# VHH binders against tRNA pseudouridine synthase Pus10 (pus10): the designs that were tried, part 39

Target 1, 373 residues: tRNA pseudouridine synthase Pus10 (pus10), of Korarchaeum cryptofilum (b1l7a7)
Amino acid sequence: MGKPVDDLLNSLMNLLDSETPSGGGCHLCDGLLSRELGKMLRKALSELEGVELSSVKSGVSLPAILIEREDRIRANHNPPKMRSLKVTLTRLLDVAISSLTGLKVSQEPDAILIFDFERGDVKLELAPVFIFGRYRKLQRGISQSRRKCPECGGRGCEACGWKGKIPQGSVEGIVGEVMREFFSAEDYVLHGAGREDVDARMLGEGRPFVMELLSPKRRSADLREVESEINRRAAGLIEVKNLEFSRREKIRILKERSPNVKKLYRALVEVEGGVEEGELELLKGLEGAVIRQRTPKRVLWRRADITRLKRVYEVNFRRIDDKKFELFVLCDGGLYVKELISGDDGRTSPSVTEILGKKSFCSELDVLEVMVE
Key: E = the ipSAE of ESMFold2; O = the ipSAE of OpenDDE; V2 = 0.75 times the mean of E and O plus 0.25 times the DockQ between their complexes.

## First folded at step 17 (VHH; framework vhh_8cml_1)

Design g01 (from f01 with E31S Y57E S111Y; at its last look DockQ between E and O 0.11; V2 from the best seeds 0.00; counts 0 for: pae E 9.0 > 2, placed apart)
Fold by ESMFold2, look of step 17:
Structure g01 (fold): chain B 373 residues (1-373), chain A 122 residues (1-122)
Amino acid sequence: as target 1 above (373 residues)
Amino acid sequence: EVQLVESGGGLVQPGGSLRLSCAASGFTFSSYAMGWFRQAPGQEREFVAWISKSWGETYYSDSAKGRFTISRDNAKNTVYLQMNSLKPEDTGVYFCARTWLYGSKPEYFDYWGQGTQVTVSS
């Protein structure tokens, strides 16, 4: 109750006084710590209400004047055992919070309580929750990332909840909104192992991703129930599977491995002037080829204009009619298959257009597998 | 006529090894990717492994990774599955299958063998 907090405050002030090398911790603080500590501890307990946590860590922000006074004492007196006021206070606050709440102190905590002694305020910062999984896109027209809010163009407004983005029409939004609800999070960020064009399907075993849930008030949930609800709400559009709790390191791993991940594509190719079965055999020339691909014109607005070297490993094809065929390509991640087909006016070479000697373009694209090693 | 004939199955103790073979005929073997699936009684067929037609690219199910190795010999028109550290859960009928696509889903495969029984028990 209020007395246990008051008793703890008294003990903390005594310990702080005895642990500072200069004797009397108020020399540095000019009485600030004794005046504010009780209010801040009670504020901290209030911030923890309704939040699911197993561990905590304290942070301390001191006014610049106290930092400068401490530095002056160290320079003028050179005390052999002087500990930082910030370090000492942080340790004492960790003990106090753990004692009052039963939460464990951790260097990788579920939350950080920041004691801002300059403003007399306490803020709770919640560590994100990370969920790994795989997603499929079963229809075209679904982006990976959330779209900018049309009312404010990304600046934030009342219509979008000041986020600048809307959840409709994206994997991130559709999956993220369900996860946000289960974990009582404020927001989310999808981190994918690569991405596919909006007009492409993502099939097979799905694309690996990690959902980062920001400021979650809950940290546990039955992921089978989360998966089921996502698949129910997104039926026919998106499917997720293999949901498991993860950590930030997984995001780094996915991004570092993404250039090495091979992809299998199916493309519907249309050929100006028509195509014969015998002409398609020329496409075997792409097997094992290194494709020199300058950043496609269609993505220059968001990508640096550089030339990338990407390998095609296997090619299969099936003629559909006199103008169309299906192309199946196993290739390096990051190869733009639409431009492998069109040639992008010579910016991609070799290309289907170059090999056939006829303008060709991709009218439909599917990612059939994202191959992991 | 396309034929896929599996062999090499049998009874083995837990922790043991088996090497399955799949002899292919009636088509240009080097033009196709190959896969292995398995089926325990009362269960659906489960993807085990896939190998590309060239370059030796492979893909494994989570249950097979680290224990099983798919390989092929295009000169002999044969696909192999080396199975190590076998467990009772690996018991089932193992099927070889042909595809010109990459994929782990059965609908990607257009011809299937009759299967070979693998039994892991003591």
Scores: ipSAE 0.012, ipTM 0.472, lowest interface PAE 9.0, mean pLDDT 85
Fold by OpenDDE, look of step 17:
Structure g01 (fold): chain B 373 residues (1-373), chain A 122 residues (1-122)
Amino acid sequence: as target 1 above (373 residues)
Amino acid sequence: EVQLVESGGGLVQPGGSLRLSCAASGFTFSSYAMGWFRQAPGQEREFVAWISKSWGETYYSDSAKGRFTISRDNAKNTVYLQMNSLKPEDTGVYFCARTWLYGSKPEYFDYWGQGTQVTVSS
């Protein structure tokens, strides 16, 4: 621990006086800083208790009347190098907090202490922690993201613990609840490299994701232990692998690359009227094809109605019986494979249905690989 | 240039063990699943084992199940086939191959090694 608070306060006040053009004390604040600074500093220290941090930054909010007074003084005296009270006070507080806590002052801090001199209060804002990894969804019926609370529709209520979402039955929930505990976080958000349907498995090497942990009181953990605990609790529904600490920028990278990332799908296709082995060879026509796909009807409620161009790179198939075959498709990210099969009433072309001249639909869909690189 | 080079084959007595290796070069090894196939004299090439890129998911033929283990080391760009309890019926040329597909059909694999001879005989 650094210097006692009282000693620092005296030092801060002396420094503040020295930087005031008129000298002889802070005439701008009319005693406000002297009166409130000690209390606020103590409050700031109390807010930091029990919170794991490596760095901190001060923010200052001043009453409008002080700003006006400062402006008036500046206008009347035209001092060439008068620093703003806000800037000066922020600097002094940074020094004080650092001295008292041992925390590093950073422009990208783990936390911001907001000193509100109008209200005479201090607020602590914690920066999020980001964890990168891959997840596999081994069972169907699990959503990627948490569902909205059915009671409040996402507004937050007592039933959902004021989160507006239900963690159960989602990859985000299964992973996030464990991470939230380890990091003593208030909440979490999963950012995935693309999306899969609820009824689709995510297999292969898994889907890349970043978990954003909001307002974490702890910022370190053994991620191997976290991984093990997640996998244990998931009980075979999902798996996570290769957890590592990350940054916000990784989210941007994942999202920007997602449409350009190739994905491999397995689809079980049922064909009305049946399909012969020779007919499946027609599907080779999809290889190298550019698919014109208008936004699928089933997702119009959440997506803009536009036509996208997506490429299919490779197609393989295996006939199972007279009415079913497996289809393997390597294609651009963002291609709706179910609609590639069905045609979505002509909204997707070419399609399996169009090529075969028979109504076809996807009964099972699996994401086998998300090809990152 | 994509290259797959098998090694570790040889003559072994029934009940013996062999470990095959396949060294990969000319491509990003970790981006592909790998498989082992074998071909006995006068027979078609048959699937033996498959392994995923990094999760360690594995698939085996019925004949290999319980006796063979496929593994990989991405740092060494190598896939392995540990063969235990070998039988005369296991005799043949063993091939490693790469694939981006999830499957066991030979046509799903795009590059093959030259093969290594495994002979199980008393």
Scores: ipSAE 0.030, ipTM 0.443, lowest interface PAE 3.3, mean pLDDT 88
ESMFold2 (binder alone), look of step 17: mean pLDDT 87; pTM 0.879

Design g02 (from f01 with E31K Y57E K105E S111Y; at its last look DockQ between E and O 0.69; V2 from the best seeds 0.00; counts 0 for: pae E 16.1 > 2, grease 24.23 > 24.2)
Fold by OpenDDE, look of step 17:
Structure g02 (fold): chain B 373 residues (1-373), chain A 122 residues (1-122)
Amino acid sequence: as target 1 above (373 residues)
Amino acid sequence: EVQLVESGGGLVQPGGSLRLSCAASGFTFSKYAMGWFRQAPGQEREFVAWISKSWGETYYSDSAKGRFTISRDNAKNTVYLQMNSLKPEDTGVYFCARTWLYGSEPEYFDYWGQGTQVTVSS
């Protein structure tokens, strides 16, 4: 720790007086700063205890009456270069905190100390930590995102620890709970490059994701250990790979590119009335086809009802028996493959059902690859 | 041009070991799964092993399981087949192949090497 708080306070007060040559500092605050600054600085230091940071920034909230007084003074004296009290105080606090803690002052800080002079309190806001990686979902029945708490419906309650969500049975929960522990975070959010259904496996090289850790008290960890621990606890349900520290911008990139990323699917298709080997050759007509797909009925509750154009690039198939075949489809991201198969009552065209002239449905779906460049 | 070049084959005694290599060029190696196949004289080409792009997921034929190990080095654009405890029945031409599909069926593979001869004999 740098200079004693009392010495620093004296220095700050002197500086404040120097910045307000008309004696305005004392007149403006009517002793508020002298009375509260020491207490607030001590509180700020207390808030930083036990929190891993490399940088910090001060924010200042002043009572409205001080601002009004300042404006009045400015209007009456017309000083050409009068700095605002808020700006001056913020600068002084930045210097003080840096001096006391050794933390770097940054415009993109790990944390913001909000000095509220109206309430006489200090609040610490921690910037999130972002971790990029890939996940595989090896078992069916696991959701990508946490489910809403059945008790409160997402509002937060005692049963869910006021999170509004349940971590169990989700990729987000399995990965996030471990990361939350390592980083002593308050909460977490998984941002995936696209989505898969609960009943679909995610295989191949896995789905890219960014985990956002909220209000982490620790900002460093051995990500190899984190990865190992996640995989251990997941017990074969999911896997994570290639964890690395990332930034918020990566989320944007993942989301923006997701619709344009090609995906490879494996689907087990059942055909009413059966399917002959020769009939499957008709499915080659899907290669290179542009699919017109109106929002599937099953997701209308959460998606706008619009028609999207998606391309199928390659189609392969393997007949299993008289009623079943495997379908492999390379297509644009965002294409609903189950509806590509069923036709969704004509909302998706062309479709497997339409091409075969027989009702077909997807009994199993796997995402084999997400081709992220 | 896509090329797959196998090497490492030869004559070995029963119980011996060989390591096959397949050098890939003309495509982005890391975007494809790789497989090994073999063909004995007078027999059809059969699946031996398959490996995913980078996760290390592997599949083996029953005959290869426990004795053979498929691996890859994406930095070297090479797939390997470590063969231990070789038997006379393992004699044949071994082929490397690539695929963008998940699976071990030969029909899913689109490019093949010329093959390397493996002979297991006393």
Scores: ipSAE 0.030, ipTM 0.403, lowest interface PAE 6.2, mean pLDDT 87
Fold by ESMFold2, look of step 17:
Order: structure tokens, then C-alpha cells, then sequence
Structure g02 (fold): chain B 373 residues (1-373), chain A 122 residues (1-122)
């Protein structure tokens, strides 16, 4: 390992000397580059061991005094358009790493090697892997995002591996832990196309998401095997399908589109004072209605307090007993169905409560379908 | 024009098996869930089985659980009902139906086939 690095070091020093304004010796660095470069190249190769990559890019951090000395010399000797030491070193390091490893140089690399000449150290930064898919929540009580660690309340502790959050009880955690293992990643972030309440199920064809896998040491895997393992471990809780490799841009697209799709909901409605079959026919008055919905009280902590206009397209119902019925609502995305039912103390109008003239509330909510035109 | 055409019915002895097929046309089959219902002479139409448009999620009546299996082939626009361990009580006309809803209620289904006769003799 040391011999090829030494040979390359000699070549790089010669090239660096030819790029300097003086044409010989490293005037700027006062010997710094020759002392540290070989050590740092060996560290870079060590950092790459065990990591699956197709491409790389170098980054350079120089001490401020060296940058200042370069600026003084360029002002005295060079045209303004000569390349800086940082740019020259970066290009030379890209060539060196590519030559030593066979990796391609890319502006959108799988990894960046940061050569910190101030500290004499090299750090490897791995680009995330993005995986698109669809998830269903088959049980209630599962959040989309990971829950806070109950021992430390989010601060980080030994029980949670200093992350402040736990994988149990969330789509992100349940799906992400399997993906983390397949890609040897340090962590993960789920980006969903919308979200459902923790006590709601997500059924039908599933909710689109992108999983962002952080610092992955592997970048390839058979996604059919990943899907199978997720579904096996999460049986009865979560299901995923349509896993495919993706890009960061997909996250933006999902977030921009999610408010505009129609949703089909099933709600179990409980009616104070009871409900008769004939009374339910009044609910047809919601079909085609535009709902004026001020931000529900229960979500004010995270959503702006504004009034939204959302349309209900179709309403169906089935009486269960003297106090309960099922409500099926096809509506605009972003309509809060729980408050369509309760009225949210007049903050949502019209509402099931207003139409029946009886206080009503949603005890169970399912997303049955996300409608695609 | 939406069409659902059932086939595969017939006469079978108790304990026997039949496989029903329902060929769909006139709509994008993969966008809809499908169900099977049956109607015995003098009885109301009753739910047998439901299958989602994807994911393989299924739901069965109590009388069908463990004996019947609903399946679908989206490439062939066909839904199937494999009926095993048939009993005389299973005798009736079996209907294929289309829905976009999860559930077993007949009012959730917007198109129905003409039915295929299944007769389980003693």
C-alpha cells in the first residue's frame, strides 16, 4: 500500500510545483504539503476500505494563513485569473484518488473525501441512497416518523444509541431498520407524501414515500429481497411495495403533489343521542359541498392557523347500531375528516354534527384510497 | 361498457372442489377491487370474498374462511374463487362484482355479473 502512494506523491509534488507561480518548489506551503500529503492519502485509502462506491470527489480545507500567503503572492506576481492553490490541489487529489482506486471522479459522487490540511485528517462523506416505495399501515397507533426515546425524551442516551428516538411504533423505524441493515447505513429519514393521523390506518394502494439512507456503506441491493424482508418483519403492522431506487428530487415532487390528490376515507362515527337510518340521508347534503375548514385545534401546534376550502365529492354511509355509523367520504387531500365530523366547535362548516343536529365524533379513521386520475 | 362474466360453476358432490372465474372487460381491471357473492334459492345475496386491487389483501365471510380462496390475475383481467370442501349449503348462484371500496356490503359494488350456478348434491 505504501509504495504506490509514495510513487503517486512524487508525481503530485512534481505537478504541484509546475502549477505554482514561481515554477519551482512549494513557496506558499512552507513544506506543509509535502509533510502531510502522503499521510493524508494513506488515510483516504483507509477510509475507503469496506465501502461500495462507483464515484468520488475530493474536497480541500486549507489553513487561513496559507490562503492569505497565496493571496499576497498572487497580487505581486500573477494575473488575476490564475488558479488558486485549493482548486489546483483539489484537481490533483481527484486524479490521485481515481488513479489509486479506479473510482470515477464525479460532481455528483457517491462519496466525498475531505482533505483537512489544517488538522492533517481525512474524512469520508457518503452520499445518501434514496428508495421510493408505498406503505400501508395495517394497525392503529403507528406514527409515520420515529417516536422520541422514552428514557431521555429526545436528548439522547445509551438506551437509544444517543439518537433520541426509537424505531418501534413508526413506519419510518420499522421500514428504516431493515433498509439500514441492507445498505449498512448509519441512519435513515422517511419522507412521506402526506401523512395520516397516528390512530388512522393507511390502506388501499399505500402512501408514497422516499427513504433517505444516511452514510450507506452499500449502495446496491436486490430491492425484491428488501421488500420481502420488510414485509416479513412487519407482518400485521406495515406493508411496503413498489420499492425502487430514486433520487433526492423525488422528495420534492412528492411533497409538492401530495396536497392535490383526492382521498377516500372510512370513518366510524359515534352520534350523541343516537341516529336512525332515515337521519343519515341528510348527509347527502355534503356531496359536492365546499367545506370551510379552519386549522383544527388539535394540529395548531404544527400548522398555520388559516381557513382552507376543501371539496367533498361523494358520501356513502352504513348504520352500525343505534349510536354508530360508518361514513365513506371522497374528498380533496388536506381535508381533516375528523373535524368534518365533529365540526371542531364551528371551525369546520358544514359538518356532520351540523347536518345531523347532534354532536358527532370520529372514533376510527381509515384512508381507503388515494385517488389517481 | 363494463362486463363481468362468471364461469366454472357446475354440479359437485359434498367435499368436492370447484374453481370459478370472472372475466372482466370495459374498464381498467387493475384499478378495482373485486368480490364474490352468492344467492341461494329464496335467500338474499350474501358476501363470500373480497380481494384488493393489489397487495393480495383478502377478506372472507365466516362460512368461506378456510375453505375458499379468492385470487386475481391482472394480466388476464380475471378474478377467481377456489372453492374446496364444498357443502350442500354452498349451493347457489355465484356473482362476481366490482368495487373501489374496502368492504363486504353489496351496496359498495357498482357492477355485477349475471352469475354462475354451483350445485352441491347429497
Amino acid sequence: as target 1 above (373 residues)
Amino acid sequence: EVQLVESGGGLVQPGGSLRLSCAASGFTFSKYAMGWFRQAPGQEREFVAWISKSWGETYYSDSAKGRFTISRDNAKNTVYLQMNSLKPEDTGVYFCARTWLYGSEPEYFDYWGQGTQVTVSS
Scores: ipSAE 0.000, ipTM 0.212, lowest interface PAE 16.1, mean pLDDT 84
ESMFold2 (binder alone), look of step 17: mean pLDDT 86; pTM 0.873

Design g03 (from f01 with K105E; at its last look DockQ between E and O 0.04; V2 from the best seeds 0.00; counts 0 for: pae E 15.6 > 2, grease 24.3 > 24.2, off the site)
Fold by OpenDDE, look of step 17:
Structure g03 (fold): chain B 373 residues (1-373), chain A 122 residues (1-122)
Amino acid sequence: as target 1 above (373 residues)
Amino acid sequence: EVQLVESGGGLVQPGGSLRLSCAASGFTFSEYAMGWFRQAPGQEREFVAWISKSWGYTYYSDSAKGRFTISRDNAKNTVYLQMNSLKPEDTGVYFCARTWLYGSEPEYFDSWGQGTQVTVSS
């Protein structure tokens, strides 16, 4: 700990007085700063207790009347060197907090202390922690994202602990709950490089993701231990690997690249009326094809209704029996493979159904590989 | 066999109201979320609304929000769409759909009915 609060307070007041054109104290605030600053500074320090931080920044909110007074003074005296009270106070508080805590002042801080002089209160806002990794979904029936709470529909209620979401049965929940504990976070958000259906497995090297931990009180952890704990608790449903600390920018990169990342799928296809070996050769027509795919009907409730162009690069198949075959498809990210098979009533073209001239549907889907870089 | 039968469509003036019904059979109705879609002339089928199986959570398209209300009666195996403040652009065939549900969220819409015609015209 640095200088005692009282000493710093006196120093701050002296500095503030020196910045005031008239000198002799703050005539703008009518004693507000003198009355509240000590209390607020102590509150700020108390808010920082038990929170792991490397850097901090102050934010200042002033009553409107002070701003008006300042403007009036500026207008009447035209002091060229008069600095904004808000700016001056922010700087002084930054110095004070840094001196007292040893924390670095940064423009991209781990936390912001908001000094509200209208309310006479201080609020601490913590920056999120980001963790990058890959997940595999080894079992079907697991969603990527947490489900909305059925009681409140996402608004937050007592049943969901005011989160609006249910963690169970999701990759986000399985991973996020463990990370939340390690980092003492308030909540979490999983950002994946694309999405898979609930009934699809995610295999291969796994899907890249960034977990955003909200309002974490701890900012460091052994990620090997975190990884082990996640995998242990997941009990074979999912697994994570290659966890590393990351940044917000990684989310943008993952999302922007996702549509252009090639993915390899395995699909079990059932054909109405059956399929002969010779007919499957027609599917080679998909290789190299550009697919016109309007938003699938099944996801119109959450996606914009647009037509996307996606490319299929490679197609392989293996006939299983008279009615079933396996289809392997290497294609652009964001292509809805189930609809590539079914045709989605003509919304996706070309399609397996269209090419075979027989109604076809995907009974099983697996993401075998997400080719990142 | 899963069956969905829509009813309640008709001709109405702008600003008027209609209540659509969809009678379901061939499956355990209370175990599925239900949805409404519509198809305007020369356009593709678009989402209107869906409702959860038991909790009554609802979701609406932007065009339907504030004007339409989806509801259900599990005892009658029926889902409803109350449409108020109808506009000419609401004209089309309205379809009921069953939803494969994961938790409280729909994953698939399937088992479409034949639809019911709604015409909004002065």
Scores: ipSAE 0.048, ipTM 0.399, lowest interface PAE 3.5, mean pLDDT 86
Fold by ESMFold2, look of step 17:
Structure g03 (fold): chain B 373 residues (1-373), chain A 122 residues (1-122)
Amino acid sequence: as target 1 above (373 residues)
Amino acid sequence: EVQLVESGGGLVQPGGSLRLSCAASGFTFSEYAMGWFRQAPGQEREFVAWISKSWGYTYYSDSAKGRFTISRDNAKNTVYLQMNSLKPEDTGVYFCARTWLYGSEPEYFDSWGQGTQVTVSS
């Protein structure tokens, strides 16, 4: 069972001796390599069990004493050609692992095997998998990010599986749990192009996101199957589409483009004392307006209390009945539309309440489009 | 206006069962998660359970797990709490609430019913 490793041990030790200035017996390492290498190679193969990879890279951690010995030789003797033991060993381990496994050696590998010669241990680090997509949020009361476990406040408990977070009630959790299963990942992080309020829907073509899957033991899947399973398990709650494999750089692009976002909202507005069709025409006064919006009272627990300037670009409306109308507003990202409607007791101005001269409030809010530029 | 009306409370013996109902109106019920809280005299409101629309997402307090079941009927705009194996410490006013955030803190709920009294005699 250990024959291929043993055969490689002999070859590797011979190659190491011929490729270091110290020659045979690894004088610099005080015999460390011959005593530990077979054990560590077997450990490396064990770490790779059940893991889907196309490529690998070796990492080497040497004891400080050995590094110091090498530095003394370099300083005192200035040998004509002195290869670093770390570099030489890394290259030889790459060859050995590739020979034993058939995996390609890559500078951007699916996994790194870290050979810790000080502790005699091997650790496997898996590169993340990134999946781009768009999500729609079809029901209110769903956050984008996972929430802290309500029973322990984030410390970890039996109710949350000791993670301190729950997957229920968030786009990240609902989508991420399915993807975690397909890719056998340890965890996940959703990176969205902005976010919508929990009590708002996200409709239209959906909000762009990248899911980062951490420590995935699988790296391939039919993304149409992943999409289908997400949409089946999340039916009526969220929907995803346009899933594709991606890269970390798309996360930076989404973040960079977020300041240029504009949003189209639909709001259901209720008006105290009722509203007539002719009164709604006054709302055209919001078109092109700069809204002075102090941080809404309802979010002060999480946001600094500052005044922001946000622009409204387009306003349309449709009367529903004597007391209600729909408001359609295209505006800067970051504008709190509920308070654009209520006025937030004067903390947002101008407002629908101020323009109509009647107390107005938003009973439903939808994001219809996110216009990333 | 949003209206939540609880019913089904009453007096029950320890170990008994009770089913609470909450009729909702004035909003699109199927677009919101719903929950139940309870309050004993002199105490703060205590989370009992919440339910989402789909996937059967439910969450229960430790005191409710295994004894209580939250459910909903979107066609009737109604949320239910089936309470089994009732104990004297379950006594209190039970409130139906509409969530704006999934979670168990009262601030995550933006609309409340007037409550229904549940009394479990020791």
Scores: ipSAE 0.000, ipTM 0.145, lowest interface PAE 15.6, mean pLDDT 82
ESMFold2 (binder alone), look of step 17: mean pLDDT 87; pTM 0.888

